# Designs tried in a protein design chat: VHH binders against Uncharacterized protein YOR385W. Part 9

Target 1, 290 residues: Uncharacterized protein YOR385W, of Saccharomyces cerevisiae (q08909)
Amino acid sequence: MRGFSGQPLSDDDNYRIEKTQRNTIPERLHFSRERNMPIASIFGTRGYFVFSSEQSYDKFKQTNFNISTLDADGVGVPLFHIVQSYNVIGKITRSSPDFYIYKYVLQGVQDPPLYSDCKVICQDKVFRLCKILYCEIYAHQGFFETKYDFFYPSKTQPVKKYQIIKQSNMRDLYSTLDGMRFRWHVKFYSDHFRLMFLDEDRLNYSNSNQKERQKPDQGKSKAPDFVIGHYTRTFSDILPRSTSKCSNLIIGEHSKPDSLGITTVPDLTQEFACQGALIHYLLHIERERK

## First folded at step 22 (VHH)

Design zb (from v4 with Y107E)
Fold by ESMFold2, fold request of step 24:
Structure zb (fold): chain B 290 residues (1-290), chain A 120 residues (1-120)
Amino acid sequence: as target 1 above (290 residues)
Amino acid sequence: QVQLVESGGALVQPGGSLRLSCAASGRTFSSYAMRWYRQAPGKEREWVAYISRSGDTTVYEDSVKGRFTISRDDARNTVYLQMNSLKPEDTAVYYCAAHDYGFLDDEEYWGQGTQVTVSS
């Protein structure tokens, strides 16, 4: 559970989430705590892995994964695996690739499958670990913006879809999720993104490069932006291990402090984590193109 | 390694119908969720339809919903895209794709595409 200075990230004011219960904030965003979700690379694999907690990441590193070491909460196994699509056929040259996010699902062997589409990875007499293709991200790159369509093909009728938008001249990303609007904001020369809830009055979002010119009516009382999460880079573990932590994703949620395993992550947190995983991968791609 | 082969692309008049097929190698075809994509001339590739491994979940791009139907026949290792009420805007090369994955790995497989032209 370590930041750049070795201090827990949750103690740093720069990584605090807003817990204020305001009339202008939907009840779904009245968070009680934050979840710190390490993002790691694993030697010899593609892509990146998102863990449900520092404790889950640490247990995964300390054990050569064995299903008999897991409890019902699933501490010690990744939550998500994000990969870049191999196939660039039909993509505009140097456009953003598509991405796929697999989810790990742990259940008791006797429980009904949560997803009919789960592929069994391993099981013993107690637990079954499955993996599914959970989220698909399709990039549509234009001259002025790139749109990332997220869709979640399992368990949802109608299937949940939403979009995140990156303007070509800015690093910020904007999303609309369940009728709520959000901004991942990053300062110049930083890789620290803050996830903020935006009410409708604060942003006149258009299909042009001039979205910044619109502001809420200045004759009204203005509330500050509501920060609900962070993406920040971290340093890799120095020890000779096959797994290296790359970054941390901090998301507000309604949960108990001892909710550490993959089975305990709320649906809304999982959706924000998919957005954060995309940000992580986009930053990696940017670094590799320089 | 799995191979995907699309077939059924043709020239069709507006309002017509076509059925695309995607045959996959291997006797464990039920291991894969399957997708159809398309690319129109001068445009980016776009997702069209999805079918889960079990066949219980199907998803469609909004512009094709109600006109296209994805289905699978695991005994024949084949996924289909039934395309009805075709419009000139449906003109594209259509691709099928599959995903396989293990604990820490993944694979994706793509066909070479089949041309659908809706004109005249």
Scores: ipSAE 0.557, ipTM 0.769, lowest interface PAE 1.1, mean pLDDT 79
Fold by ESMFold2, last read:
Structure zb (fold): chain B 290 residues (1-290), chain A 120 residues (1-120)
Amino acid sequence: as target 1 above (290 residues)
Amino acid sequence: QVQLVESGGALVQPGGSLRLSCAASGRTFSSYAMRWYRQAPGKEREWVAYISRSGDTTVYEDSVKGRFTISRDDARNTVYLQMNSLKPEDTAVYYCAAHDYGFLDDEEYWGQGTQVTVSS
């Protein structure tokens, strides 16, 4: 029964998002709720789709690709569409591909476009639905690490950029976003990633400029890092023919509990969702390579 | 479906300048975000520059920032890469790429490339 909670993955401490008002945690990370964002595949298309809520995913399935039933909140349309670049001939086949993330944008039909690059998908007398190229992810594979450059070309006056780093012998991913450092941590035997904010002590020990500088806090427990999100694989009890839920991305945010559509997703949540979509796609690619 | 043709590649001395063009066939050229990539012999293809559909946003790889400028002329269905202060490390085949997309689909198009050589 998913009708009310929408959070089947938070049954123990490994699936919890920490809510705090500690001064050592940036105020932007003082969350009021969790957003559960299904990731799905759609028959006959490529890539994956991220939905703003379980309710939005369920509505999309109910309309069977019919956007004319779109409501004011944008419940029933994807938030993001991630695809792998066709750039396979020009890259070493062992290298990670590049990725593109499109965003769906809903506005009143009389409103000026939020983005100059909006491409109109459909409209009626009240609303206009657009799609934009929202985030581009460029992979740079080295011998010791792979770097993923995230670019948000449609967003702001200075183009927002950040990087995710994956060390060659590690499954964890590290990023710096808005001056904050984060880790997507996964245990060796799992595909459950925990998104953690890293404090000053962990940042100092995680310096990647020189490996010999890393001194772990051996044998002594410290207060754990602050968990702000999760990626996990979840299969429905029913495998639909047209649309199939593959995983869930759970992100802490400051928003109202009834924020279910695409129009009210906070910017920071959207950026973490782009990271989670990359993780989903990388896991898919790894499974296909056997 | 669109075809992309790069031109303007040449041999140039270090410190010189060169302007590359990417001509697109298509009635909806203004619907494409455009990118330049380059590939040196024996190396992976790397992204160089990006320009949005409207032309309002440009983004550059760090090694070319301040030296290269991407621009578009929708009336001519053409994207340009102005390359200044060229270095031997800029030697590569340069490719342009375009993106088109719909509700649940997308398409990515590539040109055949044009050779840029910066020597001695």
Scores: ipSAE 0.512, ipTM 0.727, lowest interface PAE 1.2, mean pLDDT 78
Fold by OpenDDE, fold request of step 24:
Parts: structure tokens; C-alpha cells; sequence
Structure zb (fold): chain B 290 residues (1-290), chain A 120 residues (1-120)
């Protein structure tokens, strides 16, 4: 992955993703590569679009939204489209859902639809591109925390659900996926979020730090954070264009190096991308309120 | 602009049944995924049921599974919610929602709601 500077992002410690084969780390987190996923805005449209790769984003820009030339992997097509609900009354009454995430799905024309709500966007002799409502996000504001419920109605039963928790006094976001605990961590004056896996040792430390806020940091060498991804605005377009990159999600992944299109994104990566999309939107809302 | 109009809300006793209807204006009803939501007094609006554009897929919130059935009639531009074995906890304003979307755009429509009250 080449950053704007032409250097691989992996060479920058700020964007380092842990690659390990340690037995203490779940196998799903034994990454072979990093996926760089641009989040972009398109003039005249709502919300934001998540792309599966920089190459996919570039191709999209080059084609001027003309998707007449589909490739087998879906390079040049967004992976996700996240939007905020129109429900003004819901905003006042804290009604849900607050956000929708649409997914673009590319399949062979002869293949059975993967999703029942497949709205055909385009079709040729070989491929069919659909857009589906993939995820609903419900925000619940409590006194001490805000909860974001992710609901995937298009997935096979049982319906996949998980929650992101944000404490009122912190910017960090916590989630549990398939029994694994994760933290989106951000420094107070930064918009750079680091996605971290919380192993048992670190979980104990986090819980103890909540209790031990009073005890002086006895020198226990804090095991380095297991970083598995990043959200950053560092590479955003400064000037508004018809299509503008707003941020990047960089996520560790186990996949082939040439996996650039929407058909090649693993489920776990997609989940992190949905979370990242929400983070991006929340930051946007925060900025607009200032 | 598509208008949604809910109907069928009433006062019923526990264990009773109701059928809600949501009629959509326009000619593009078949392109919409449809959902029912409800909002109880002092509570947040919650998702209740989903039906796909094709009608082949239905999904329900856990508390209504086995009791509620969502269906659609595209010829009549109407989505229904059959509610059986009603409980006091089902008391709420019920809302119909339609979702449509294109390649880069989306549309969301909401009804004004219909009151369902379950009380002895």
C-alpha cells in the first residue's frame, strides 16, 4: 500500500498493522496483508462511499460513474454506501435507525442472487451488479454511554447483530465480534483511530485501570497494543471535487495480494469497514456542530 | 414523493389480534423494501419487521417472532402486519417505512403512524 508519499504505509509506524502467527492471537487475526479502503463523498449524493481499494476508487473516478465495464472482482464499484436517516422526528425523539449502510454486490448473471433485496444497478452478459440495504444502525444515548446497534437484515438467519459502545467521557469505541473484543482508540486531539484487538491480558489491564485509576502505575511494562487497523484523514482531498476522498480505512486482512475488488473482501473486513464508516460519519456530524 | 398511510390501529384486549395496513402512493412500490417500526410511550422507536422487495424474505424482531407476520401486495401497493397474541408491551404507535435506492442515491419514506393499544 503506497501512501500519498509513494511509500508503503507499512513503513510508517503510525499505520503499522501487526502481522503475527502467535497462538495467543486468534487465527482470523493472522494477517497476510493490509487492505486500504478509501471513504469518499460524491457531489450531489448523500453520505459516503467505502471502496475496497485505492485502485477501485481510482477506477471509479476515471469512469465518471459509468460502470458499464465490470470486471470479475468488481474493481471500480463502491463496497458500501452509508447514509443518515431522513427521519427528522426520529432525531428529536432519538428514534432508530439512525444510519443505513448499503452494499454493492457483484455476481455472475447465472448465479442465484446472494441477497433477496437485490436491486439491479447494471447487468451485462456475464455479471450482475446489485445494491442492497445491508445494515441498519440504531443509536441509543444513555447517560454514561452511547450504544450503536448494528443490524444486518439481509444476512441469513440468525440475524447478525453486534453493538458498539462509546463512553460519554471518551472518544474510544468498543465492540465485540464473534467473541473477540476490539477497541477503536483515538488520541484526544486526533482524528486518527487505531483499531486494536484486546487480548485477555489487555482486557484485564483495561478493567484494572478503571478500578486502579488511583494506584500509581507500578512499572508493569504495558504490552504493546495489538493494532489491526486504522482510520485516518491524512490522505484526504483538500479541495472539493466531484468525487473527493475524505478518509482511509486500513485494515489487516488474510487475502491474496491482488484482491482489490468488492468480491474479495472478507466478512471480518466488511464488519470493520461498516464500523469505520460509522466513525467517519460521526466525526462529520461532530464537525458540523462546531 | 411517495406517501405512506398506515391504518388498522385500535384498542384490543390482551391475546387479541390486529391487522395493520400501509398503503403507498405512486407506481414504484415493488422497488421498495418495506419495514414496520413501533414506538411506545417514553421509549425509542424500534424495528419490528422487514420484508424484501420480492417478498421472499421476512425478518422479525425477537419479541414479536411467532406472533407477527409481515406481508405485501404489490398490486395494491400495500404492506401488512398481522399481529396475533397481542400483549400490553405491544402498545405503541406503529410506523411503516419504505426504502428505495439507485446506484448512488437512496430514498426513505415514512408514514404518520397508527396507534395500537393493548389493554384489559
Amino acid sequence: as target 1 above (290 residues)
Amino acid sequence: QVQLVESGGALVQPGGSLRLSCAASGRTFSSYAMRWYRQAPGKEREWVAYISRSGDTTVYEDSVKGRFTISRDDARNTVYLQMNSLKPEDTAVYYCAAHDYGFLDDEEYWGQGTQVTVSS
Scores: ipSAE 0.516, ipTM 0.794, lowest interface PAE 0.7, mean pLDDT 86
Fold by OpenDDE, last read:
Structure zb (fold): chain B 290 residues (1-290), chain A 120 residues (1-120)
Amino acid sequence: as target 1 above (290 residues)
Amino acid sequence: QVQLVESGGALVQPGGSLRLSCAASGRTFSSYAMRWYRQAPGKEREWVAYISRSGDTTVYEDSVKGRFTISRDDARNTVYLQMNSLKPEDTAVYYCAAHDYGFLDDEEYWGQGTQVTVSS
């Protein structure tokens, strides 16, 4: 009974993003920091809210949902609001979105609207806060796989689209962003998802392992998986509070460490956050069905 | 609670034109993004057209591009679907949907539908 001595990655390693300078990894993924993004539920509301930082979430809680003064960086305002479509209850429509992701957008009052459908939430002398429909997610269930199409209607043409693929027998999610392949990996008995970059070498290995049981050539030290993010569930939602932190996203990015507000979140981070929000919702749905 | 009422559905010959209307109750019509959906017998409901709150953005399903036009009249609390060059495949119950959202909430409203039949 040779004990798979796989040293349990220390709890510390489980939440760390590798800062890599490897030449095999795109420079875009040479991160300078980690962004912690809480996902929360609010009593009396639908769906979940993604925050740009812990500080932003805390400030939001302190203000009791009353945004009287807008921070220049948008600290204290959610980044995203994800909801399930009302139509999902009647699985009748393949062509309607299954999920909506709204984005909160902070702009100068004198600035032209970034989005055509900007619903003004609040405004002061300097800033205007809007809520916009940012992303529509269409789920397609196939026999062997489920596909999630992400559609960003509010973005300038061409409309950005990508797909997440989930195989029926696996919990892992695969996506391609800007030509880069990513995997949300989760162990069968875990709700901890790791976001990994898939390099060409690994892609070849995964494709080869499906065909020929060729004995892994003993010698090529499989380069460690490059982890660029985490989704972790928190148990803080046990108490019926007005606001409950349900989970946390950790995403590597290129930004200043003091960038905490919604105006400072890079596009790639936003995309991963949208994916994370979906993961969170899917897990919720799964739990409700059991 | 917003009520949506579709009208204009009829029997039309292939190549014909039809204009659907959807009237919304209340005074908040301008805050809604509007969509048209259709459901053919034995098929799933599919989206057809979208118009933004401002009316500046319109999006169409590929099968209806160039043939259908969505528009809105906020003064009349009405969204329209002009359907030209109708095909038998366009036969369906057409539904109007209104989508609104607030700071922490969202709402979706649906009409009862209007029957469009394209047949020779």
Scores: ipSAE 0.486, ipTM 0.768, lowest interface PAE 0.7, mean pLDDT 85

Design zb (from v4 with Y107E)
Fold by OpenDDE, look of step 22:
Structure zb (fold): chain B 290 residues (1-290), chain A 120 residues (1-120)
Amino acid sequence: as target 1 above (290 residues)
Amino acid sequence: QVQLVESGGALVQPGGSLRLSCAASGRTFSSYAMRWYRQAPGKEREWVAYISRSGDTTVYEDSVKGRFTISRDDARNTVYLQMNSLKPEDTAVYYCAAHDYGFLDDEEYWGQGTQVTVSS
């Protein structure tokens, strides 16, 4: 199992991350690196945990979360914990939320809490680890599409909301972040999702609101796909363990190469990670139903 | 396990006010973030208001912002929803929810709901 040594993956057909300085591409998407983010399950717990790096995941496994081994960057602590709502059981009616995403926050003990609703998980003389409810996901099933609304309750003004749309007859997911449009594209026979930025030229083909449901794949995209991330199960653990890697997110990012812990993950990366976590969960649900 | 019991639902005129209460059982009320939801007939349950464990953070759905106020009294293990300037569109069953979580786990509890009807 070629463990991602934390080195940037070489551009290959499967895991290419586009690095560009094109003016037509938002500056936020001018990446300097890629972040590999394992998604793992922990025996006896619900949901999945998203880690900020392979190194962080490895450290977590090695130490079984010993706070004494935590560094200032939060290496060894999950970034996110995604769970399905308890109300999913017996949902006659669409109850919300369908999913919760918790965020782990590491701060200095003397630092003011970054979030008002921070549950202290552990604290030593130097660090305070908190868990917060970061995001609520509400699923709305329509006739032709399912919408997933991302609600961030920890933010009072303004409330940040994002949406992912999945068409009923398609596996692809479409998202909008800060006015930018993205597509999680997956081939029918695969669980490998490619995260793509949809530029203006492609917007006309992917707009779910357009009456003519042209299959997004039928649009003559003149420009090559701008792939900015991946979801893959290729590197998952084969044998179940107390802590098992289930999948990986690979996300383009503009950050320092040594940013491995939870303290320095850019907001955009976090948003994609939340989406990736949802995708992972949805795939899991789908598999269980079969 | 915590039990939640909503009360205060009633029939009111448009423009009227109502205060909902949700009483929680147990001794760990202060550990819960509290939320109000509502479900109108034929519609999906929707989030209405949030209050943090500390009570320092409150968030509201856009349609109720400025009209509804969520608050909590930890000494009484109760969360409140003050609803002012009620509209027919506010007609729904209102549900209280308590949410807690640990390092690797989480818990969510729901009430049975209370009916709010706004009509002339």
Scores: ipSAE 0.561, ipTM 0.811, lowest interface PAE 0.6, mean pLDDT 85
Fold by OpenDDE, look of step 23:
Structure zb (fold): chain B 290 residues (1-290), chain A 120 residues (1-120)
Amino acid sequence: as target 1 above (290 residues)
Amino acid sequence: QVQLVESGGALVQPGGSLRLSCAASGRTFSSYAMRWYRQAPGKEREWVAYISRSGDTTVYEDSVKGRFTISRDDARNTVYLQMNSLKPEDTAVYYCAAHDYGFLDDEEYWGQGTQVTVSS
């Protein structure tokens, strides 16, 4: 199993992230590498765990959840834990929150806490591992669309808020991060989502879907959408084990190839990972209903 | 299993003040991050205020900033919401929520709510 060394996945067109130098693409998206982030389930636990790398996931499995072997980068520790709310009433009434995303944070024991609400999971002479409530997701179902609001309670004010929009008749998800527009695109018979940067008309998420449907391939060479990531189940474990990989997030990133642990994940990547985690959960819910 | 019981809801006039309390059962109150939610008639439940386990961090929804204060007393296993300068728009059922989590697990608890009505 050729360990995804963080190098760009081979030219398989299906998982290709474009390395672009296009001037029309924001510099922040001129990434140097791809981060492969496994999403896994653990027997006896709720929700899903997002790992910062395949190597981190592998180490986690090898250590059998033993967090006593912490390294400086936090390899072997999940980045995120996403769960659905216990609130049954909230589910029925669509009350908030619908999902929680916890973040694992590794710090030096002498370092001031990065987050005020840090629950110490373990500590040694050098490192402290904390778990924090990182994000709350609120789903609002409208007639034409569902909105997912991302709230970050652990962040200092002003609180950063993000939104994902899903049209009722479409599987695609639209998001805006730091003024940049993104689309998680999926084909009708696929669970493979492509994360795309949208350079066109920033104004109307709804219009972009309609325009894409209506404009037959007439000759105007619309520059292909810039693909910056993927959600895929292609590499999922076939048999359930105590720990099972369910899917992978592949995200373009500005980082060193040896950046494998939770301490090395850029903020933008974390945001996309939160979105990917939500996508994974939504797909799960859809499958259970069928 | 932790039980949460809200109290202090009442009918008040605009500009008035109320103090809500949420009492938690059990001995592990300090392990919980606490939050207040509210649900107005015909509206979705929304978060109002957050306080960390340590009590060092508080966060408020924008519409209540400067008017509401969340606090906790761990010795009494109680979280409070001081509400000042109340407006009719603050009319809602107010809910208390507790969150705890371990390395691989999480816990969430909700109260039954207390009615706050702001009316002239």
Scores: ipSAE 0.534, ipTM 0.775, lowest interface PAE 0.8, mean pLDDT 85
Fold by ESMFold2, fold request of step 24:
Structure zb (fold): chain B 290 residues (1-290), chain A 120 residues (1-120)
Amino acid sequence: as target 1 above (290 residues)
Amino acid sequence: QVQLVESGGALVQPGGSLRLSCAASGRTFSSYAMRWYRQAPGKEREWVAYISRSGDTTVYEDSVKGRFTISRDDARNTVYLQMNSLKPEDTAVYYCAAHDYGFLDDEEYWGQGTQVTVSS
């Protein structure tokens, strides 16, 4: 029975994306929908795969990713493949590894290539699937913090880059992306991360030489947090030797409503998905070290 | 299965120039985007330069931009790093690396490194 009374029992209220628009929020963050992006492991492979939708993940399983079933949207194709680097030469003992994120790109064979450097995986008379090295994450471990430099060598000229910072004694992650500041916040005994936009503009426009600004501590009394995404673990009955869903990323986005495949995932969604994929991998590494 | 071998490292005076080579053996070199990395004593390894499979895209770390040039010669299975206006801070072991990847897999290939020393 599906939760007595016919209505599913859900804690979806705990996974809300903020949709209230305010003039202090950048236009790029005025979301009206969210994308659920499963993260899965695939038997016999390294790392983890991020899918553009539940439907894409389900189709991938049903077809064993049969290349001859490609369609225009790329439903049933992973969006990202994240792996950790094998090479530990020059890394401080027990420091965080580096990571690489590959992206799958699907186009009609008659269309101009989106990336001159795509490595073709397969092609039929209608569609071409290729894979690129999309994002590189370089970890720099210090005594009090670890910095993760994100590089997107195939995206624009010059290469887009930004940094995520994790304090050594805390689980929260902080980033600045396109001039906007964000926090992945998690309570001490939870694996549920909330991605929040930080409105610090109110504190940065002092009109005089005030005493050292006291950052708000404990119980910020400002407007409710502007939550734009979530990372959550997913329970699965499938053994590790099979394809299994490990977690979900829920990301707010500004896009056309009917995109289920990889071909129309917005750039900003992709960048937050790369951050979420890192979080997933860091949690995995943490559990394996215990 | 792919073997990468760097060469051309030397002792050079500040302001000098040096060209490093990375020769590949095994599978066709044109299948790989190629990178140069370096590691100075007591520091973590850092990325230096990138060249795409086609050679049409090159990218450089900020501190070497304008001084270093990466290029490739696919007929000879070789990638080069031309280093001009060398500084003592460029002293490091330089490594070339390649990434190969397929549908659901990936591989890393690294050379053994070549020492560059920039000193008076």
Scores: ipSAE 0.497, ipTM 0.721, lowest interface PAE 1.3, mean pLDDT 77
Fold by ESMFold2, look of step 23:
Structure zb (fold): chain B 290 residues (1-290), chain A 120 residues (1-120)
Amino acid sequence: as target 1 above (290 residues)
Amino acid sequence: QVQLVESGGALVQPGGSLRLSCAASGRTFSSYAMRWYRQAPGKEREWVAYISRSGDTTVYEDSVKGRFTISRDDARNTVYLQMNSLKPEDTAVYYCAAHDYGFLDDEEYWGQGTQVTVSS
């Protein structure tokens, strides 16, 4: 059995995440379980939907959504809806698209609102389901890299949260979130991304590959990174004129094993899910250009 | 469904003020959260200000906070951006945008922009 560090990772482990503990791992990354978050397309809609669990996706598909079937945890409704923005102001870049991510919020009708400006989709005597514009992603195409700024509006002041950076001649994506550095690593002919925490004292992300290409090295000179998640393409549930699962995000988190709905997804998992949703969309764009 | 037209852009000296307007067509204007964006010469588009559907929540980009004020008049289907203490770095084409969304859909509308130039 192979762990997240100290051994070469293989594609045979691409759908699984293994727990690990190290002195250098931030407390926030000490996870106890993995969450599988399906990404799906829904006939007649734009963009893609991220579900909080396989169970939530299955329930949504079975019921074609009905608020009367939701529990307090919100199993059976999407967590996120990502769409690509189109710019109608005269110049639209096809290599640097902008994206919006909407979030679904479920609350008891008697609870105080979690968000001051949400759009009520539906409610009954027990629950109220709202949708908010949760995240804006700004693409900045440069000569050496593309930067994706993730921006999360707040009611008191604008907040620019973090960047994802893609080097122009590579498929890997790098991010810094709350002072922690991460890498979404993918092999050339694969759509399987591994989300890795980059240990302290590693090379500065901005200097990696900045001046020269390195030779391919087999696992002797690189310290292994700590893998905390995966994005994988799915070949199942391809059904015409229906809801179709396109991919899975698998994220390590600290949560109860029965946390299956949208109300119990940890904040850090939600942020990684937004990154994974962008990756999914970028892969879609890449495939359409081929 | 919604059409947006910006106006009020002009050439102004540093320290001056301008008021931009964004007139929206459509009887459902009050159902839209509204935003102002800007794009400076040679730079990428950036978000400037946000106002909620109700008008109760406003949010501003850090560089304009305290200088710019977004407001709305739903009776006139218009959103405004009051810009005070203008600086040369505020020079840009300013765009307004509206978002509407339902359970599984979304709609995004943009205006054509109005030029603001802050130069001596």
Scores: ipSAE 0.400, ipTM 0.658, lowest interface PAE 1.9, mean pLDDT 76

